# VHH binders against PI-PLC X domain-containing protein At5g67130: the designs that were tried, part 11

Target 1, 376 residues: PI-PLC X domain-containing protein At5g67130, of Arabidopsis thaliana (Mouse-ear cress) (q93xx5)
Amino acid sequence: CSNGNCQLLDSCSSATDCVSGLYCGDCPAVGRSKPVCTRGQATSPTSIINGLPFNKYTWLMTHNAFSNANAPLLPGVERITFYNQEDTITNQLQNGVRGLMLDMYDFNNDIWLCHSLRGQCFNFTAFQPAINILREVEAFLSQNPTEIVTIIIEDYVHRPKGLSTLFANAGLDKYWFPVSKMPRKGEDWPTVTDMVQENHRLLVFTSVAAKEDEEGVAYQWRYMVENESGDPGVKRGSCPNRKESQPLNSKSSSLFLMNYFPTYPVEKDACKEHSAPLAEMVGTCLKSGGNRMPNFLAVNFYMRSDGGGVFEILDRMNGPVLCGCETLSACQPGAAYGSCKNVTVQTRTPSMDSTAGSNSGGSYSGSVQFSRSLAS
Below, E stands for the ipSAE of ESMFold2; O stands for the ipSAE of OpenDDE; V2 stands for 0.75 times the mean of E and O plus 0.25 times the DockQ between their complexes.

## First folded at step 1 (VHH)

Design f08 (framework vhh_5j56_2)
Fold by ESMFold2-Fast, scan of step 1:
Structure f08 (fold): chain B 376 residues (1-376), chain A 128 residues (1-128)
Amino acid sequence: as target 1 above (376 residues)
Amino acid sequence: QVQLVESGGGLVQPGGSLRLSCVASGFTFSSSGYYAIGWFRQAPGKEREGLSSISGSSGGSTSYSDSVKGRFTISRDNAKNTVYLQMNSLKPEDTAVYYCAAGFYSLPYSRTDEYDYWGQGTQVTVSS
């Protein structure tokens, strides 16, 4: 195959060989010697079902979304830090990312995005002024009137009214989801349809509790539970909550942020990590959360997979919750819950529902089926 | 601007000792620092090999290659932005240009290609 007709997992030489929605990707980490057509876009769950509360959906989230291979350098300075993504925020949003993790600092008499530690940004850890990225988000929301974006801020901004001024200057106030309408007692959120109608299409959370009252930016752990990130968060067999979070099975909040990325990002390993290991971890976290499906799946190098990757896993997370089907692509718009295009299996794959640990390649055939559905 | 400068090399007899220093500028060392500092060497006609690393993010955790374990000791002086390599019981096969390198968070000496900043090197010659 060639020239735009290669299907998922077909060998390819360039992205132009693959059908729309696929790119030509390598994964030597799984023993593959040649690139194959690989999924590059998430299926928007709201394009299929949009009448459910926001907290029923699972969204793709990028860890340190600004920390990408193409980020500009400060004049005369080289960065001593890792990147976590490969493409721009605009490309991430176009590919179906709807959650952005951003680290914000006071730096160079401005608010900057930096991949740093201890609440300090240095010239060698700085990426760019935050306003640049927020302008990309504004352009996306303006051009895509039914889409909802969530921003999680690891917040090291100390200047007075810094966040509220920044977002206003980026033209984002008109999309702002007000704290006063956020459910606090584990109640359901407004439906996606209602959020779009009210134009409350930007959710912003901060790691600093005082900013909720001071600036109208929601304190993250009042509204969501979150597992540990980094190496503890990818350790097989457990899904511990982070210290700032209530236990994952707490009934006091309705959102669940699931982190799945190692402490040290290694791009070439991401395609292997986003296959069976990720599917198993979703099952582990689902169990630890008291059968609460995560609402945000936060990863490094979201495009990298052995074929279906994070995109297939997201479809498997959304399908059962939104329409009662094994995967999102089996949902039939307007049909009754449990009415699926294909006969549903009686049990989910072990790695999605169990911590017993299935290392069989259940993602291999499932990735093919779901990705082909998207390619049509 | 980030710079690393090695010093302390020279000529020494077999069985002798040297202490190499690596001074960083453009960033500061701390106990919870953003970077690992590694020591590497390259002998004529051979590839660069990793010898040792020290990480502030790991509470000063150190690691060593088998060729130098027990003879070389890496240490850090955060107040002086300096990392040291104490080299004891030197052998003729230790003759090489010695480099220090900085990379973000907990890089082991075995990940030579992951280090972002490199010094210019200091020559160590072990000969009578």
Scores: ipSAE 0.000, ipTM 0.150, lowest interface PAE 17.3, mean pLDDT 81

Design g01 (framework vhh_7d4b_2)
Fold by ESMFold2-Fast, scan of step 1:
Structure g01 (fold): chain B 376 residues (1-376), chain A 127 residues (1-127)
Amino acid sequence: as target 1 above (376 residues)
Amino acid sequence: QVQLVESGGGVVQPGRSLRLSCAASGFTFSDYAMGWYRQAPGKQRELVASISSGGGSTNYADSVKGRFTISRDNSKNTMYLQMNSLKPEDTAVYYCAADLSYYGTRGYWSPSEYDYWGQGTQVTVSS
């Protein structure tokens, strides 16, 4: 195939060979000798099903979303730190990222995004003033009135009212989801439809408990459980919670943040990591959470895959929960739960074929089937 | 998996020179920036010098500019620090670091679990 007619997983020589929305990507790490047409965009689940509580959806989240090699340099300084992403936050949001992990520091008389050490930013670990990135988020929310963005802050900001002032200056207060309306004790969130109607389309969490009362920024682990990240978090066969989090099967919170990235980010290995290993880990974490599907899937180098990548995995996480189908693309808006389109899914990750005689007792029944499909 | 091994430290008189070496394994050395840090008694670790993945760009702390030279040999997975005109103030444990990224658990630095530092080599400059 050539000239824009190559489908997902077809061999290609350039991006112009692939149908719109796909790029020509290689993955030598899986033993592939030639590039194939590869997904680069997530489907927003709310474009298909928008009437469910926010905590029923799974969103793509980028680990250290600001950490890319093209960010501006301070004069005379080379950055010396790991990079976690390859493109701008604007590009990430356009490609379907809806969660952003940001490390915020007091630095250079401002609040900066840095991938640094010991709670301190240095010239060689600094990326840019946080307000630049928050203005990109504001532009996206303004231009996309039905989309919801979540920001998770690893918070090293000590200046008084630093976060609340920063977000106000970025023009984001009009989208702010208030702490007073955040559900506690595992209760369901407002529906996406209600959040859009109220314009509560920006969720912001901080790692610092005191800032909830002091600045109105929700303390992360009051509202979500979270697995370990780095090498412990990608270890096959286990999905342990991180120490700040309650156990993943705790009923005290309704959100689940799933980290899936190694301690040492290696761009060329990400395409292999985002295939069968990720599918298997989703199944493991689903079981560890008591059959609670993760709400945020946080990865490095989100575009990298052997074809479908994180995008196909997200579709397979959302489908069973939102509409009772194997994948999000099989959901039919307005149809009864479990009424699914016949879709041709081309993927290298394990999947369960559609079956005519399956008995579905509910969304969690579908989630169990999805988990087994991913693990196989 | 990632290992960094420093060598070349010792005791020298002021004005003398030492060359430190850092042997790296467990990652693709030529893809990543490297640096030297030092920790003097009673102080926190500070950057001494850094070098880009290909060796084309280097940065130095103001206190060592003109006296120290960082270099690397990607064919040997080794980084070097040539230290000339040593001063008593240069006395410290010198650490090799890969990419200088220290957060292994979603940005939470763990010195015991996700440390990409070598064990360090002592440099003592005394009369």
Scores: ipSAE 0.013, ipTM 0.283, lowest interface PAE 8.0, mean pLDDT 83

Design g02 (framework vhh_podentamig1)
Fold by ESMFold2-Fast, scan of step 1:
Structure g02 (fold): chain B 376 residues (1-376), chain A 125 residues (1-125)
Amino acid sequence: as target 1 above (376 residues)
Amino acid sequence: EVQLVESGGGLVQPGRSLTLSCAASGFTFSSYAYGWYRQAPGKQRELVAAISGGSTLYADSVKGRFTISRDNAKNSIYLQMNSLRPEDTALYYCARGPSYYSGSRYLTPDAFDIWGQGTQVTVSS
């Protein structure tokens, strides 16, 4: 196949060979000899099912969203740090990313995004002033009036009112979801429809508890449970909560952030990790959370997969919760829960019910199936 | 046993020099990047210097005064500290960075997995 006719998983030589929405992707890590047409965009769950509480949806989130090799360099400085993503935040948002993890530091008389030592940014670990990235977010929200973006800040900003001033200067105040309207004690969030109508389309969380009262920025672990990130978070067979979080099965909050990225980012392994291993880990974390489906799936190198990747996994996370179907594409707008289209999707994602589905000496196929709605 | 052991610290007067050494054992030394970190009382641990594939990096506070080097034949890393100042007083740590075979040579704190016990440097009259 060629010139726009190649379907998902068909062999390709360039992106122009694949149907719209797919790119030509390589994954030697799974033993593939040729690149295949690979998903590069998420399906918007709200375009299919709207009107449900925000905490019923699962969104794609990028770890250290700003950390990109193509970011501008400071004059005369060599940047010596790991990269977590391959494209700009604007490109990420265009491809369906709706959660952004940002590390913010006081640096060079400003607030900067840095992939650095905890609490201290250096020229060689700095990416750019945070205002530049927040202006990209503002442009996206302005151009896409029904979309909701979540920002999670690993917060090393010590200047007084630094975050509230930064977001106001970026023109983001008009989208700000107020802390006073955030649900407590595990209650449901407002519906996506209500959030859009009130223009409360930007959720911002900080790792610093005092900033909720001082600046109106929600303290992250009051509103969500979170598994460990890095190597402990990708270890097969376990899904431990991070130290700042309540246990994953706690009913004290209604959001669940699931991290799936190693401590040392390895680009060449990402396409393999975003297939069978990730599908299995979603199942593990679902059980550890007391059958609570994660609301944010945070990854490195989100575009890399062996075909369907994080995008297919997100569809299979959303389908069962939002409409009672195996995948989001099987949902029928306006139909009763459990009324599903007959859809056939090519997939290499293994089934949760079978160990044989995850065994691959070459290509494999299967699906991640979740048994029930997580009504909490 | 995989380990890094620092030596060469001590008390030195302002304006003088010290050389710190870091001896590695239990792994293939030449395959990795290395860094020197320091921690002063009441302050966070900071990267002072790093070396990866012949490239070197220095914190602004030590640039032009400190030199990091490696000797693959002796499985050792060195930090030559010239024109020492009282503010250089700290516990200095040697750390192993990423493997060159991983396809990445970037040096973030998350990349340092093996740490020495530290050696104290005190700059005082």
Scores: ipSAE 0.000, ipTM 0.181, lowest interface PAE 14.1, mean pLDDT 83

Design g03 (framework vhh_8fcz_2)
Fold by ESMFold2-Fast, scan of step 1:
Structure g03 (fold): chain B 376 residues (1-376), chain A 127 residues (1-127)
Amino acid sequence: as target 1 above (376 residues)
Amino acid sequence: QVQLVESGGGLVQPGGSLRLSCAASGFTFSSYAMNWVRQPPGKGLEWVSGISGSGGSTTYADSVEGRFTIIRDNDKKMVYLQMTSLKTEDTAVYYCAKDTSRYYGSGKWYTSPMDVEGQGTQVTVSS
């Protein structure tokens, strides 16, 4: 195939060979010698089902969204820190990312995004003023009136009213979801329809408890449980909670943040990690959370996969919860729960319900196709 | 257990020279980039210089470019900072810092924020 007609998993030679929404992607880590048409965009679950409480949905979240290869350099300073993403925040949002993890610091008489150490930003760990990224978020929300964005701040800002002033200066206060309307004690959130109607389309959480009362920025672990990040969070067969979080099966909060990224990001391995290993880990975390589906899936290099990637996994997380179907694409708007379209699925990603311990020998050396799934 | 031990600091007059040393142990030395960072009195940490695991690539902050040279000896597990034409603004505690990542073969580095693990060595430039 060629000239824009190649489907998911078809071999390709350039990006223009694949149908819209796919790119021509390599994954040597699975033993593949040729690129295939690979997903690059999430299906918005609210474009399919928008009448459910916010805490029923799963959203794509980018770990250290600001830490990307194209971020500007400070004059004369080499940035000595790892990159977690490959594209701009604007491109991330256009591709369906709806959660952004941002590390904010006092730096150079401003609030900056930094990937730093010991709670301090340095010139060699600094990326850019936070207001630049928040203005990209404002532009996206302004241009996409039914979309909801969540920002999670690892918060090292000490200046008085620093966060509230920053977000106001970025023009974001008109979208602000107020703490006073956030559900406590595990209650359901307002529906997506209600949030859009009220224009409460920006959720902002901070790692600093005092800022909820001082600035109206919600304290993260009052509203969500969260698994360990880094190497402990990607360890096969376990999904331990982060120390600041209540246990994952706690009924005291209704949101669940699932981290899935190693401590040291390796771009070339991400396409392998975002297929079968991630699908397995979703199943593990689902069980650890008492059969609660995660609401945010936070990853590095979100575009990298062996075909369907994080995007296919998100569809499979949303389908069963939102409409009772195996995947989001099988949902029928306005139909009863469990009324599903018949879909043909091409994927290398096994079921999230799969038991760990398949003992097939060998590595991925080519595409594997699962050609039919019956939805009922 | 990673250990970094800095030495070689002291009092020197403007225009003078010093060589700082860092002795490393507890990790595969040649697999990691090494850096020098400094903390001037009353200021935060400032990155000074970096050297790749193989020693084939070096980089410097603009403020020290042409005056400082970073060198490593992988057989001895040592990093050095040769400082010349010292200025009063070079006064700081100097730390040796290991990158927490490896070179990943594609000409690219994936590195987390550096760990400053040593006690540091004081450099004072004054007449």
Scores: ipSAE 0.000, ipTM 0.258, lowest interface PAE 13.4, mean pLDDT 82

## First folded at step 2 (VHH; framework vhh_rezetamig_d1)

Design e01b (from e01 with S32G; at its last look DockQ between E and O 0.09; V2 from the best seeds 0.00; counts 0 for: pae E 13.9 > 2, placed apart)
Fold by ESMFold2, look of step 2:
Structure e01b (fold): chain B 376 residues (1-376), chain A 121 residues (1-121)
Amino acid sequence: as target 1 above (376 residues)
Amino acid sequence: QLQLQESGPGLVKPSETLSLTCTVSGGSISSGSYYWGWIRQPPGKGLEWIGHIYYSGSTYYNPSLENRVTISVDTSKNQFSLKLSSVTAADTAVYYCARGRYSSGWYFDYRGQGTLVTVSS
């Protein structure tokens, strides 16, 4: 196949071989010798089933969203840190990411994004002033008036009113979802249509409890349960709550953040981990949460998989909750809950490659294609 | 007490390979929570990251140097090493070995004394 006709898992040579929403990716970690068309974009759940409470949806979230392997270097200083993602915030949002985990520090008389330790940012762990990333978010919200974005801050900012001033300076105060409207007792959130109508389209959470009263930035663990991150969060058969979180099956809050990324980010392993292992872990975390589907799925290297990846798994997370179907693509807008269309599964069982294969798989082979607005 | 000690030639000719070894004492290089790296400081400049290695052999290199750099580990000797090929005068710097730590970000928590390497005919 060629000329934009290659389907999911078809062999490919370039991104333009693949249908819209796919790119030509490889995954040597599963023994595949050639690149295949791999999913690189989310299907927006609100573009299929709109009008439900915010806490009924599952959104893709990027861990250390700013930690981009392709980010420009600071003048005269090379970064000495690990990377978690491969593209800009703008590109992440365009591909359907709707949650961003950011680490913010006092640094250089400003607030910077650093992949570093609490209270310490160094030239070699610094990425850029936080306001630059927040201006990308503002531009996205301005250009996409029905989209909602969530920011989770690991907060090492000590300057007074630092966060509230930062977001106001980025022009984000007009989108701010007020803390006073956030349910604290496990109630439903406002509907996504109500949030859009009121232009309350940016949710911001901090890891520092005092910031809620002092600056109006929600303390994360009043509103969500969260599983452990790092190696404990990817251990098969286990989904333990983070220490700051109540137990995952607690009904005290409405949102559930699921982390799925190892302590040590390794790009080459992500394509395998974001496939069958992730799907299995979603099932484990669903059970641990008392049959509550996560609302955020936070990953490193969000585009990497052996085929459908995080995006297909998100469809399977949203389908049952939003429309009573096994996957989001089976939902019928306007139909009754449980009224599903017949959907052909776009899944091929890959052949195990010969040990004597004459072709080689490569690294990432192209850019992700854009689709029309996810809200359309 | 954890100690890191650089060793290797202080003078290297242009086009040759710079080779340094870091000996770790008072701790194990095989600890899964730590990474082992090389940084340098050219005269009058700030610190520059060269690369680091996990004890299992996974390596990460500064993109500006990756075509010339190799970092390796020898867990039986509790050592790790740097090779930088095709050196020029621009590679003159104080070279440090370091232990890196990752928790929610990355930093070095121990650094050697540094060794000056001069690239000169």
Scores: ipSAE 0.000, ipTM 0.219, lowest interface PAE 13.9, mean pLDDT 82
Fold by OpenDDE, look of step 2:
Structure e01b (fold): chain B 376 residues (1-376), chain A 121 residues (1-121)
Amino acid sequence: as target 1 above (376 residues)
Amino acid sequence: QLQLQESGPGLVKPSETLSLTCTVSGGSISSGSYYWGWIRQPPGKGLEWIGHIYYSGSTYYNPSLENRVTISVDTSKNQFSLKLSSVTAADTAVYYCARGRYSSGWYFDYRGQGTLVTVSS
């Protein structure tokens, strides 16, 4: 097959060979020798089941969303850092990412996105001014009036009112979900319908508690529980809470962020990790959370998979909660809870002709087929 | 002309400590304007910052390596050193020593030729 006719798991040579919503990707880590068409887009859960509280849905989040291996270099500077992604923010959002982890630093008399160390940005770890990424978010929110984006900031900004000013300058104030409306005692969030109606479609969290009162930016661990990041968070059979977080089964918070990325990003292994191991970990974390489904799934290299990837996992996370089915694809809009379609594991690409719930045709700028030779 | 030269064993056994020394010539380490660092490049991978040290002894380490890394400076010898403990195959890389400075940001402006360190039994 070629020229847009290749279905899920069919052999391909380019992204254009695959039907819409699929991308041509390789996964040598599982012993596959040839690229195949893999899922490249999330199904919008709200397009299938709308009107539930925000904390009932599971969303895809990209860890260090800005740390793109294909990001332009600063003039005259060699970047010396780890990369976590292979796609632009715009493409991430277009493909159904709804959570962005951003590391923000004071740098060069501005606020920059850096993959750096404990509060100090370096030229060789800097990516770009944070406002650039935020403008991409603004553009997306403007063009997609029903979408809700969540930003989690690892916050190393020290300038007074730095974040609030930054977001205002990016034009994001008009979408801002106010702290005053956030549930503090584990209550349900507003419905996604209400959020959209009120245009409260941007959730921003910071790692600095004081900024909630100072700048109106919500303190992350007041409103969500979070498992450990890095290697402890991907250890089979274990889902420990992050030290800054309450226990995962705490009822004081209504959001659950599940981190699933190693301490060191391993690009070549991502396709393997985003299958059975991830599914297993979701079960582990669900249990650790007291049968709470994570609301955010944070991963590296989100497009890498051996087939369904993180997108299939998301569907399997949303299905049980939203409609009582094993997967979101089995949900029937307007049907009673537990009324499920017989979803034959279509080894063949469901004709994504179901226009219903697929994010508009995003593009992927990264390389899924081949491990990027980080040529020095 | 400033020159940096890495020296040390090219082979280290797993669980042992990797030790490298950088000898600086054509310039003094005892300059407050510079820091002295280590970076590495595993085969087929990009460059990784390990850490750096000022002449004062103040150190900055990559958080991912912080527990295993020690960088020291000997101003009398115009040298600085790297120790990486509990090495594994993942620590196999070309190691570079480098000089950095602040100029509207932090960057490295000089580096050595690099030395391959292989971790193998």
Scores: ipSAE 0.083, ipTM 0.632, lowest interface PAE 1.8, mean pLDDT 89
ESMFold2 (binder alone), look of step 2: mean pLDDT 85; pTM 0.869

